# VH-VL binders against q9vr94: the designs that were tried, part 8

Target 1, 124 residues: q9vr94
Amino acid sequence: GVTEEQMWSAGKLMRDVCLPKYPKVSVEVADNIRNGDIPNSKDTNCYINCILEMMQAIKKGKFQLESTLKQMDIMLPDSYKDEYRKGINLCKDSTVGLKNAPNCDPAHALLSCLKNNIKVFVFP

## First folded at step 1 (VH-VL)

Design so7 (framework fv_sotevtamab)
Fold by ESMFold2-Fast, scan of step 1:
Structure so7 (fold): chain C 124 residues (1-124), chain A 120 residues (1-120), chain B 112 residues (1-112)
Amino acid sequence: as target 1 above (124 residues)
Amino acid sequence: QVQLVQSGAEVKKPGATVKISCKVSGYTFTDYYMHWVQQAPGKGLEWMGRIDPEYGETKYDPKFQGRVTITADTSTDTAYMELSSLRSEDTAVYYCARGDYYFSGYFDYWGQGTLVTVSS
Amino acid sequence: DIVMTQSPDSLAVSLGERATINCKSSQSVLYSSNNKNYLAWYQQKPGQPPKLLIYWASTRESGVPDRFSGSGSGTDFTLTISSLQAEDVAVYYCQQYYRTYTFGQGTKLEQL
């Protein structure tokens, strides 16, 4: 486990890499996504995909269960782990059958599922 | 063991088209971008373009856009680079090189290179 | 495009002595938010493809001898070979991957 400050610091690094790649996603929209207000558009979905790929939670639109559980253990404070383990298990099939190109639909599906199933939802 | 094996040397006339193959083994072909790099004799390395083998998405350097076509065959784990309207300036060694999907950054494995000579 | 310039164009060094190769980018390849330099170094021997030596400016690729080190940040980078061995005679290239991909012109390292 990391501290909450270390978690947010790591989140800032991921956002700083991914947000400039999607110039149509404003800082305000990214802040809304961080707080669980997740729009369904190509640019916002692919921004989310960029971050989830950095987390090793998605690879080419496919959810990576074992990788996600390992990364969760590294990236989240201990107090978050039980709720995230539950949420990840509930959402492990959320990307099945979805095409990644062109809209990054798996990333939207996964993050929306996690938001709906995790009380202490956090995202970069 | 990761290997990238390219097709053999080619001699072409100006105006011809060349197609070079790069067959991979030792890893999952669709997990990495495949890049193509040109090296003219006695000169530096120039990036030409890359492909995502899973979806066939390509990106090309503007210098080669319109003449270069990169493709991938997932049934044979082979990437191809086709260069048309050949000029003497295209005489070079051509390399395929593997890049990470997340960053598409540095190139950790390279093919042995294919010499293409364009002469009248 | 980011232009990469190496110096010197060629260098002759005696066995056991230090070799230093420089690389300058026309704009910063440091991403300030993650504090990473998008800079790699390659070794190319005659008749062979380039071989990755260093990435993220200073991280040594697995299997690369510890006599090779990378340093620098932003626009100015250095590859150092602490004690030249005969097998190190090669051309060395720097590469940025911050905005697309561009290479330096190469530095030819020869034994004096």
Scores: ipSAE 0.006, ipTM 0.547, lowest interface PAE 13.1, mean pLDDT 87

Design so8 (framework fv_sotevtamab)
Fold by ESMFold2-Fast, scan of step 1:
Structure so8 (fold): chain C 124 residues (1-124), chain A 120 residues (1-120), chain B 112 residues (1-112)
Amino acid sequence: as target 1 above (124 residues)
Amino acid sequence: QVQLVQSGAEVKKPGATVKISCKVSGYTFTDYYMHWVQQAPGKGLEWMGRIDPEYGETKYDPKFQGRVTITADTSTDTAYMELSSLRSEDTAVYYCATRGYFLEYAMDYWGQGTLVTVSS
Amino acid sequence: DIVMTQSPDSLAVSLGERATINCKSSQSVLYSSNNKNYLAWYQQKPGQPPKLLIYWASTRESGVPDRFSGSGSGTDFTLTISSLQAEDVAVYYCQQYYRTYTFGQGTKLEQL
């Protein structure tokens, strides 16, 4: 596995790409999302969607189970994998029936579900 | 390199159905929407619809609703556009086109076009 | 749905002169959360498919000459060719991709 430091380094790359695309999402708000304080707004939801698309966890508002499991194995330290595998399985239907445009509702639903079902929640 | 290669010209009678193919190479077929665009001779571009090849999800413009069907075959990396109940005003060049990369929704790769002529 | 209207329908410009094409949308194509306009410009030459020039209203596609520029926001957009070259004679289309996909009727750019 990757180290925790390597995990956070990969997260920083994704944030560096996505945060400038959403100028209304401040660094402070992004830091709050990283810590599991997930607001439900168009700005923050679409920022979250940008990161989840880079992780290949969402495609066009649809959750990608097999891709997510593969990326989890690459991006997370070994100690995180069992908890995340369980959380991902519990949240696999969280985006069903939700419309992506314009509010990126699936991204909010997926991340909120993961935060509520994963004890060691991490996000870029 | 990215290529979209369409099937050849078709001549159809009014009331017939036409099915045009668009075979892709140089990128992962299931990663992007595939769009179909109609252009009548000497006229502008009209979006007909699109498919998500991974899920088979389609969306059509109301002008073509009920007559257009877009499908995708992931085993051959080929998209299809089927237009039924053909009229003389359906005489046009039909293009397949795919969106750009990463959060870009503009169509940056296009097929060469397929001429469909509808005449009696 | 969103109607795109271009002006003028046709334009004749001498080589080296500025060409300006306008595009209006019936509804705003600005997504306020990311401050992006979902507006693209295409060039089409006879017998060829359209070529993407500009997306996000003002971002030039890779390989497109810098004499092409896009501007505007919300409902009013402009494509500018700062100094017309012979190869720029074509039909130009604006397109919104905010709610589905709608093209303008096209502007034919001709050389005097």
Scores: ipSAE 0.000, ipTM 0.525, lowest interface PAE 15.7, mean pLDDT 86

Design so9 (framework fv_sotevtamab)
Fold by ESMFold2-Fast, scan of step 1:
Structure so9 (fold): chain C 124 residues (1-124), chain A 121 residues (1-121), chain B 112 residues (1-112)
Amino acid sequence: as target 1 above (124 residues)
Amino acid sequence: QVQLVQSGAEVKKPGATVKISCKVSGYTFTDYYMHWVQQAPGKGLEWMGRIDPEYGETKYDPKFQGRVTITADTSTDTAYMELSSLRSEDTAVYYCARDTYYYGSWYFDVWGQGTLVTVSS
Amino acid sequence: DIVMTQSPDSLAVSLGERATINCKSSQSVLYSSNNKNYLAWYQQKPGQPPKLLIYWASTRESGVPDRFSGSGSGTDFTLTISSLQAEDVAVYYCQQYYRTYTFGQGTKLEQL
């Protein structure tokens, strides 16, 4: 495990890489996504996809269960891990059938599922 | 073996549009991003943009935004780069290059041989 | 945008001697969560496309001779050729892939 401060520092680095790639996503919208207010649009979904790919949670529109569990163990504080293991297991099929959907739909599906099934939701 | 084979040299007038192809073989075209890079004579390398051939998603450098269009035809395993409103300073060798990352956003491991585009009146 | 600056613009090195090329980024390209530097080096000979030499700042691409090595972290990076061979005469480019993709201006390596 890491501290919450270390977790948020890592999140900031991911946001600093991904947000400039999607100039239509404002800082305010990104802050809303961080807090679990997840819009469904191409630009915001692809921004989310960028971050989830950096986390190795999605690969070409497919959720990566084993990789996600390993990254969670490295990147989250110990107190978050039980809730996230539960949420990840509940959401492991959230991207099934969406690989070829437009607008980075798998990323929206995964993050929305996680937000709805994790009590201590965190995102960069 | 992985190969990226580009179309031949082009000579265009100012204001024209050029469309360059990059045909891939030896790997699954939809698994890797395809990038386009410009190199003016005696100058360095400038990234123009890229496409995810699986979803058709494109990203462009602001310098080329509005003039460049990158497309992919999965039935022929071919990527295209179209540059419009050509100026003399667009005279350059254009390269296609494969991203190394299955997720798309890394360095480039395989490059096409390059296509010379000359813009002159 | 991250600006990549190489030094020197050109250098001449005798066969068998060491060549050192430097690359500086305007912002750190080290991603602390995975501890990777998003930095690559390419070799370009006249009339040829660039060839990947080094990625992740220090990992040598398969088939690249062991006389080529990369080092550095954060903002300061170095490409070293331990013993120059005639075929190493080329232009060398560093590239960051941390935020979009930008290349250094290139360093022309010539035989002295």
Scores: ipSAE 0.005, ipTM 0.556, lowest interface PAE 12.5, mean pLDDT 88

Design sp1 (framework fv_spartalizumab)
Fold by ESMFold2-Fast, scan of step 1:
Structure sp1 (fold): chain C 124 residues (1-124), chain A 117 residues (1-117), chain B 113 residues (1-113)
Amino acid sequence: as target 1 above (124 residues)
Amino acid sequence: EVQLVQSGAEVKKPGESLRISCKGSGYSFTSYWMHWVRQATGQGLEWMGNIYPGDSDTNFDEKFKNRVTITADKSTSTAYMELSSLRSEDTAVYYCARLYDYGFDYWGQGTTVTVSS
Amino acid sequence: EIVLTQSPATLSLSPGERATLSCKSSQSVLYSSNNKNYLTWYQQKPGQAPRLLIYWASTRESGVPSRFSGSGSGTDFTFTISSLEAEDAATYYCQQYYSTPYTFGQGTKVEIK
């Protein structure tokens, strides 16, 4: 486990890499996504995809179950892990049936599923 | 701002090889397929192939498979298309284009290639 | 290989008139799992790269004027310009990204009198 401060510091690094790549995603919109207010649009979906790829949760629009479970152990405080393991298992099929690459729909589907199925939602 | 910038015009003789570059900026270069499309003068658009720069996975139209090579350099965010054994019918404008979930949303400016002796 | 057939080859119209363009696919480009048609429309002006106008057959790209619209599903698609402006003189291409090789129609040239 990491501390909450370490978790948010890692999140900031990912956001600092991804947000400049999507200039149409404002800081306010990114802050809303962080809080679980997730729009469904081209630019915001691909911003989310950029973050999820840095987390090794998505590759070519395909959800990476084992990589995601390993990254949780590195990136999340111990108190978050049981809730996220449950959420990930509930959401592991959320990207099935979508076009795989370079489709950003899978990123929206995964993050929305996680928001709806975990009580302690965190995102960069 | 997403931009794709291609290398300049080429004049080639039959039998030579062509190499065109396409530099991406303003987005995660390794996360999106880069495609190559050509257009002969007065004719339609023809898809040649693509590359996923994150792992160098490539796909090609069978018409080009034995002559085309597509590569990507992650450190410079640049994709390359090489076409060998040039013929006069390869005279065209060559475009790179980024495939987003919603189609080819950004295109390079095009590279004019003339093959004649 | 999916073949896209566009018609007519050329439309010559005056400003304010409606342009209707057809694109027919040799097989369905509807992806049943997400219910989206993987068909796009592009505008190309002489000397320029193509510009994305419509994706998923009927969704307008950001910044594209509302006079441009798309409709259809599966194999039969229509692109419409409701009231032509002088700046709309261009060749319009449909394209499928349902499967590789990705293919384009041969284009419809829209000329403004």
Scores: ipSAE 0.006, ipTM 0.579, lowest interface PAE 10.6, mean pLDDT 87

Design sp10 (framework fv_spartalizumab)
Fold by ESMFold2-Fast, scan of step 1:
Structure sp10 (fold): chain C 124 residues (1-124), chain A 122 residues (1-122), chain B 113 residues (1-113)
Amino acid sequence: as target 1 above (124 residues)
Amino acid sequence: EVQLVQSGAEVKKPGESLRISCKGSGYSFTDYWMHWVRQATGQGLEWMGNIDPSDSYTNFDEKFKNRVTITADKSTSTAYMELSSLRSEDTAVYYCARHYYDSLGYSYFDYWGQGTTVTVSS
Amino acid sequence: EIVLTQSPATLSLSPGERATLSCKSSQSVLYSSNNKNYLTWYQQKPGQAPRLLIYWASTRESGVPSRFSGSGSGTDFTFTISSLEAEDAATYYCQQYYEFPYTFGQGTKVEIK
């Protein structure tokens, strides 16, 4: 496990890479997503997809279960582990049948599912 | 030297339950996923499921989900696979296999147990 | 689930001949972030556990003879034995580890006449 400080530090790095790629996503909107207020639009969904790809949780719009579980073990504090594994299992099929291009719908579906099923929701 | 040693052959009746063990030695048991794969007589290989011994997190193939239980005891470096409500079609050789993976993308079953022959007959 | 289809079902050849086995995936097993194909090949002889021969579609496991090779990317994979030896009589399986459930092809039996 990592500390919460280390977790948020890694999150900042991912945001610093992804947010500039989506100029229509303001800092305020990104902060809202961090807090679980997740709009459904192409730009915000593709911003979320960028982050989830850096986490190795999504690839070409497909959820990567084994990769996600191992990354969560590495990137989350031990106290988050049980809650996130349960939430990830509830959401493992959330991207099935969804088209990735052009709206990044799988990323929206996965993050929304996680937010609705994880009590200690965190996102960059 | 890495070894996976499985429990001995079993003869069971329909409706009974099966429990097979797989003991790892020569490595850090909690650092590797353990998988279970079976091969019915004259058939190909079927992946059944896996376990992360560090926290007992499991994944299963849907066809086995309602009958299979996989557990691990890290104090004895032993993984277990239980299969309930046995049927004649569960007659198979059951294997445990260690899953190697790393940050460079290497991912494969590097060591296999010797196999456990299970016969289910009335 | 990802379905792996192997062909032919049986291949009967003489010592010294080239064996070519096919494995086709219902969807790509290429991971774009590391550019690796999550596909392995195993050899299984009667009464034995499977033996890893090739991982990442084309990388030989340590100790595996150079006559064994793998190629392909995405959905179309080939396993080749360049010059068959009597000891190569076995069933060969491809397996994907790209996503759960992990799946195996149905196998190609290589017989030496």
Scores: ipSAE 0.000, ipTM 0.505, lowest interface PAE 17.2, mean pLDDT 86

Design sp11 (framework fv_spartalizumab)
Fold by ESMFold2-Fast, scan of step 1:
Structure sp11 (fold): chain C 124 residues (1-124), chain A 123 residues (1-123), chain B 113 residues (1-113)
Amino acid sequence: as target 1 above (124 residues)
Amino acid sequence: EVQLVQSGAEVKKPGESLRISCKGSGYSFTDYWMHWVRQATGQGLEWMGNIDPSDSYTNFDEKFKNRVTITADKSTSTAYMELSSLRSEDTAVYYCARVYEYLSGSYYGMDVWGQGTTVTVSS
Amino acid sequence: EIVLTQSPATLSLSPGERATLSCKSSQSVLYSSNNKNYLTWYQQKPGQAPRLLIYWASTRESGVPSRFSGSGSGTDFTFTISSLEAEDAATYYCQQYYEFPYTFGQGTKVEIK
């Protein structure tokens, strides 16, 4: 397993790549998303999508169950894995039928579902 | 070299069905959406629909929704467009074209097109 | 659906002249999150498939001559050929990819005298 420090280091790399692409998403708003305060707007949803694509959890607006389970096993500390496996399985259909462009609705749906079903929610 | 090769010309009668193939080569087939666009003689371009070959997710223009089926076969890098209940106004050149999606909702233009398939629908 | 209106329908010019083509959208195709206009320009010569010239309203496709350029934002777009060559005789189409269905303008035919 990775340490929490390693997990947050990987998260910082993803944020450093994605946040500059969405200049209307402030650092404060990104910090709020990290803590599970997830707004529903085009800018914040597509920022979330950028990060979820780097995590290999979403591809072209479609949730990638097997990829997500493999990435969580690799990237999360052991203590997080049972809770996240539960949440991922509960949320595996959250993106079905949603239009990706231009609002990145699948990313919002997936992250909101995970926040509602995971007790120890973490995001970059 | 990247190319899209379409099946040959078709002559059909009203009420029949049409199936056109579009074979990609020289690129990663599943990394690009495949779009279908038609053009009636002397007229402009009309978008029909698209497919993501990686999971067969499709979008259509509502006017074709009940008549168009778009499919893709990853193993042969080939997309297909089927149009049923053909009418004389379906007489057109049909094109396939690829589109790269970099990020969710961030699409590039149709950078590579098939040569076109001429379809004539007449009695 | 988004309707694109191109003008003029036909433009007849001599080699070396500047061609200016308009494309107006019924709705904004500017995506505020990435500040990109989801608009492309294609060239189509008789008997040929369309050729991508410009994407993101102003980005020239690789291999496209520098005399071709695009500009504009939101609802009003312009395509310019700075100095017409004989080989530029074609119909030019704008297209939006902001939302489904994707739509094309009706085309502007550029004729060389």
Scores: ipSAE 0.000, ipTM 0.546, lowest interface PAE 13.7, mean pLDDT 88

Design sp2 (framework fv_spartalizumab)
Fold by ESMFold2-Fast, scan of step 1:
Structure sp2 (fold): chain C 124 residues (1-124), chain A 117 residues (1-117), chain B 113 residues (1-113)
Amino acid sequence: as target 1 above (124 residues)
Amino acid sequence: EVQLVQSGAEVKKPGESLRISCKGSGYSFTSYWMHWVRQATGQGLEWMGNIYPGDSDTNFDEKFKNRVTITADKSTSTAYMELSSLRSEDTAVYYCTRSYYEAMDYWGQGTTVTVSS
Amino acid sequence: EIVLTQSPATLSLSPGERATLSCKSSQSVLYSSNNKNYLTWYQQKPGQAPRLLIYWASTRESGVPSRFSGSGSGTDFTFTISSLEAEDAATYYCQQYYSTPYTFGQGTKVEIK
C-alpha cells in the first residue's frame, strides 16, 4: 500500500477529471456520493461510471474483477484491503444481467453494492 | 458541455460511396457507444449501427451490414460512417448520437445526403 | 427484430388538453435482472434532431418539463403530456434498446389547434 493521504489525492485527481464532464452533478451531490449517499439518476450514475472506469473497475458496462483487485492493491491503504476484497467478492456479480452497451446503470449497481457490503466506504 | 458535430451536406450519384464524420467533445469518448441513425424525408427514424470507440466493437442492422462501415479515431474523438453502393433510397438526413445511460441523449445536428442521377 | 407500433398516427388537440400516446412492442423489453424496461421516448420538431424525453419507460431526462411522463411495462407503454403547450407540437417516437437492431416506432404527430 498507500497512505490515506495518497488515496485521497488519487481520488481528487479522478474527481477533477470526471466532475466537469457532468455539470448537472453539483459539488454537494458529489460530496454526498463520497459519503455513501448515492442517488439513482442518469447524471450521477454516469459521473460514478466515469470514476469507476478511471479505476479500471468497469469497462463497457461490465465489472472487471481481476483489474479491480489489482487496482485495489495500488489505490488503497493496507488496512482497507481486507474489507474491500470482501466487498468486491460479494459484489462481483452486481452488474451481471445488465446490458452490454454502456448505460451507467452497472456503475450505480456496483457502487451501491459496495456501500452496502463494506464498513469503511471510500469514494472520490 | 457534451457536443456532437457532424460534417457537412453531401450530394452523390448512384454507385458512389459516402463518408460522414461526427466529432464528440465534453465527455469520455471511449466510454460510450456512438450510433448512426438516418431519416428519409417525411419518414421515421432508422437505426443503422453503432461502435464502442474504446475497442472498436460494432453492431449493425442486417439490412446495412454489407454496405456500412463504422469506425472511430480515439485521438481525435471522431466517429465515421461509410456507406457504399449508394442508391436513391439512401437519400436521408444522417445523425450520429451517443447512447448514455441506456438512451440516445445527445445528437449531432444531422448531415443531409442527396443521392440522384 | 422487435417491432414497435405507435398509435394514434396523428393527435390534434388544443392548448391545455391532455395528450396520451401509445407504444406497443412485439415482445417484452423488460430486463428481468434489473427490472427495467429498455424503452425511450423522443420528441422531434421539423428540421431538428430528436430530443430525449423519457428513458427506462418512465424516467424523465434532466431539463424535461414535468408535464411529460411515461408509464407501462413489458409490451405496453404510454407517453402522456398532461397539459399541452404550443411548443409541444412535434412528432414523438418510442424506441427500444433491449436488443439490436435497436428499433423505433413509426411516430405519433401531435398537432396544436
Scores: ipSAE 0.006, ipTM 0.600, lowest interface PAE 10.8, mean pLDDT 88

Design sp3 (framework fv_spartalizumab)
Fold by ESMFold2-Fast, scan of step 1:
Structure sp3 (fold): chain C 124 residues (1-124), chain A 118 residues (1-118), chain B 113 residues (1-113)
Amino acid sequence: as target 1 above (124 residues)
Amino acid sequence: EVQLVQSGAEVKKPGESLRISCKGSGYSFTSYWMHWVRQATGQGLEWMGNIYPGDSDTNFDEKFKNRVTITADKSTSTAYMELSSLRSEDTAVYYCARHEYSLYFDYWGQGTTVTVSS
Amino acid sequence: EIVLTQSPATLSLSPGERATLSCKSSQSVLYSSNNKNYLTWYQQKPGQAPRLLIYWASTRESGVPSRFSGSGSGTDFTFTISSLEAEDAATYYCQQYYSTPYTFGQGTKVEIK
């Protein structure tokens, strides 16, 4: 487990890498996504995908269950883990059929599912 | 700025092999699918296959699967398409095109004209 | 594989007129979970590579003039140029990216009188 401060520090590092790659995603829009207000557009979905790939939760548009569970143990405070384990299990099939979909749809599908099923939702 | 630059025109005889290059610049080469699409004179567009340069994963249209090979060199940001056992009907303009799931075929190479004649 | 059929083969119109192009898919390219149609439209002029105009059936690519629009869902799609300009003379192709192999329609040629 990490502290909330360490969790947000890791999140900042991922955002600092991914946000410049998607200049159409403003800081305000990224802040809205952080707070669970997730638009469904190409640039925002691929920004989300960039972060989820850094988390090793998605690879080539496919959800990585075992990797995600491992990374959850590394990246989240202990108090978050039961809720996220439940959410991940509920959302493990959210990307099925989307591997070849454009607009980084697997990333949007996964994050939206997690937001709807996790009480303590956090994102970079 | 994103740019895809292809190798020059080729003239081949039936039975020979073709190798075309496509050099990407201005983006993360390993993070985007690269596709190959061809167009015979006066005809429509035909998808041949793609490669994800980050791990060399490939997909092909069944009609080309036994003759087409797609590779990528990460050190030079260059994708290659090789087509073997050339026939006169392989005479076409060959394009590379970049695909991110969000951008589709948003950037295309200039095209490589290939003529196969005896 | 998904087959795309475009009609008409050729449209010959005057500047200022409306062009309406059809693309019909042999199976649905609508993904129900995200409510998106996996269909694009490209413009191609002789000797040039295709240019992306519309994606998600109705979303206009950045820099593409507002006179170009797309509509439709599932299997039936329409591409419209609201007021033709001389520079719009080209062949227009629809393409699906719902499943591999990715497929294109046979094209509609737009001619300006």
Scores: ipSAE 0.000, ipTM 0.537, lowest interface PAE 14.2, mean pLDDT 86

Design sp4 (framework fv_spartalizumab)
Fold by ESMFold2-Fast, scan of step 1:
Structure sp4 (fold): chain C 124 residues (1-124), chain A 118 residues (1-118), chain B 113 residues (1-113)
Amino acid sequence: as target 1 above (124 residues)
Amino acid sequence: EVQLVQSGAEVKKPGESLRISCKGSGYSFTSYWMHWVRQATGQGLEWMGNIYPGDSDTNFDEKFKNRVTITADKSTSTAYMELSSLRSEDTAVYYCARGYLDSYFDYWGQGTTVTVSS
Amino acid sequence: EIVLTQSPATLSLSPGERATLSCKSSQSVLYSSNNKNYLTWYQQKPGQAPRLLIYWASTRESGVPSRFSGSGSGTDFTFTISSLEAEDAATYYCQQYYSTPYTFGQGTKVEIK
């Protein structure tokens, strides 16, 4: 497993790539999303999608269960893994039936599901 | 308005190859699957394959696997279906169709009539 | 591959009558994890491309009249037109998107007397 500091360092790299692509998403709003306050709008949802695609958790608006479990083992401290495995399995169908374009609805659905089902929620 | 516009009718001889285009407009071309479906005269619909233009991921029906190639050009929002080693039984109307997430088809092209005869 | 069998082959009815079409799948198209049936109904008129009417077995596509409905689960599906109109004369196809290759039923032709 990685340290918590290494986890947040990886998260910062993803935010640094994705946030500039969505200039309507302020740093304050991105910080709110990091803390689990997740608005439902095109710009914030597509920002979330950008990060989830970098994590290889979403592809083509579809949740990638096996990829997500592999990335969890790489990106999260060992103490987080049992809770995230449980949360990921509870949320594996959260993107089914949702259209990706134009509002990135699958990304919002997945992150909101994870926030509601994981006690120690972390996001870049 | 979402539109799929296909290339015109083709007349081919057995053994030749076919290439049909399908140009998408009015939506994000790279965010949806593009499917190819054919229909012989008076017969039902037969799925041939699909492509996700965002990364060129493809799937095919095994019946066509050795003869069909599906490609997409992001710059022109155009998908292509090539079918080689044509036979008389390949005579059909060929459709492209846009697939949503888990692949039900919400918009269809007008169809391309293909006749294969000696 | 999943085989879809439609019945009857042809329905000949008068305006105002109820049309009931059947589609049976060789295996379940219900995905237990999300409780959704991966089954769709299309309408095709002569010389035209198919038109999406129903997806997820029972969800009506936007702009589709309320007289069209779908029901069923697993392997047995029904498509209903509650009160036929002359414009409803067409062939109706069920399709599964549960697994590749995606497959269609052979179609039911609805004729108006």
Scores: ipSAE 0.005, ipTM 0.549, lowest interface PAE 12.4, mean pLDDT 88

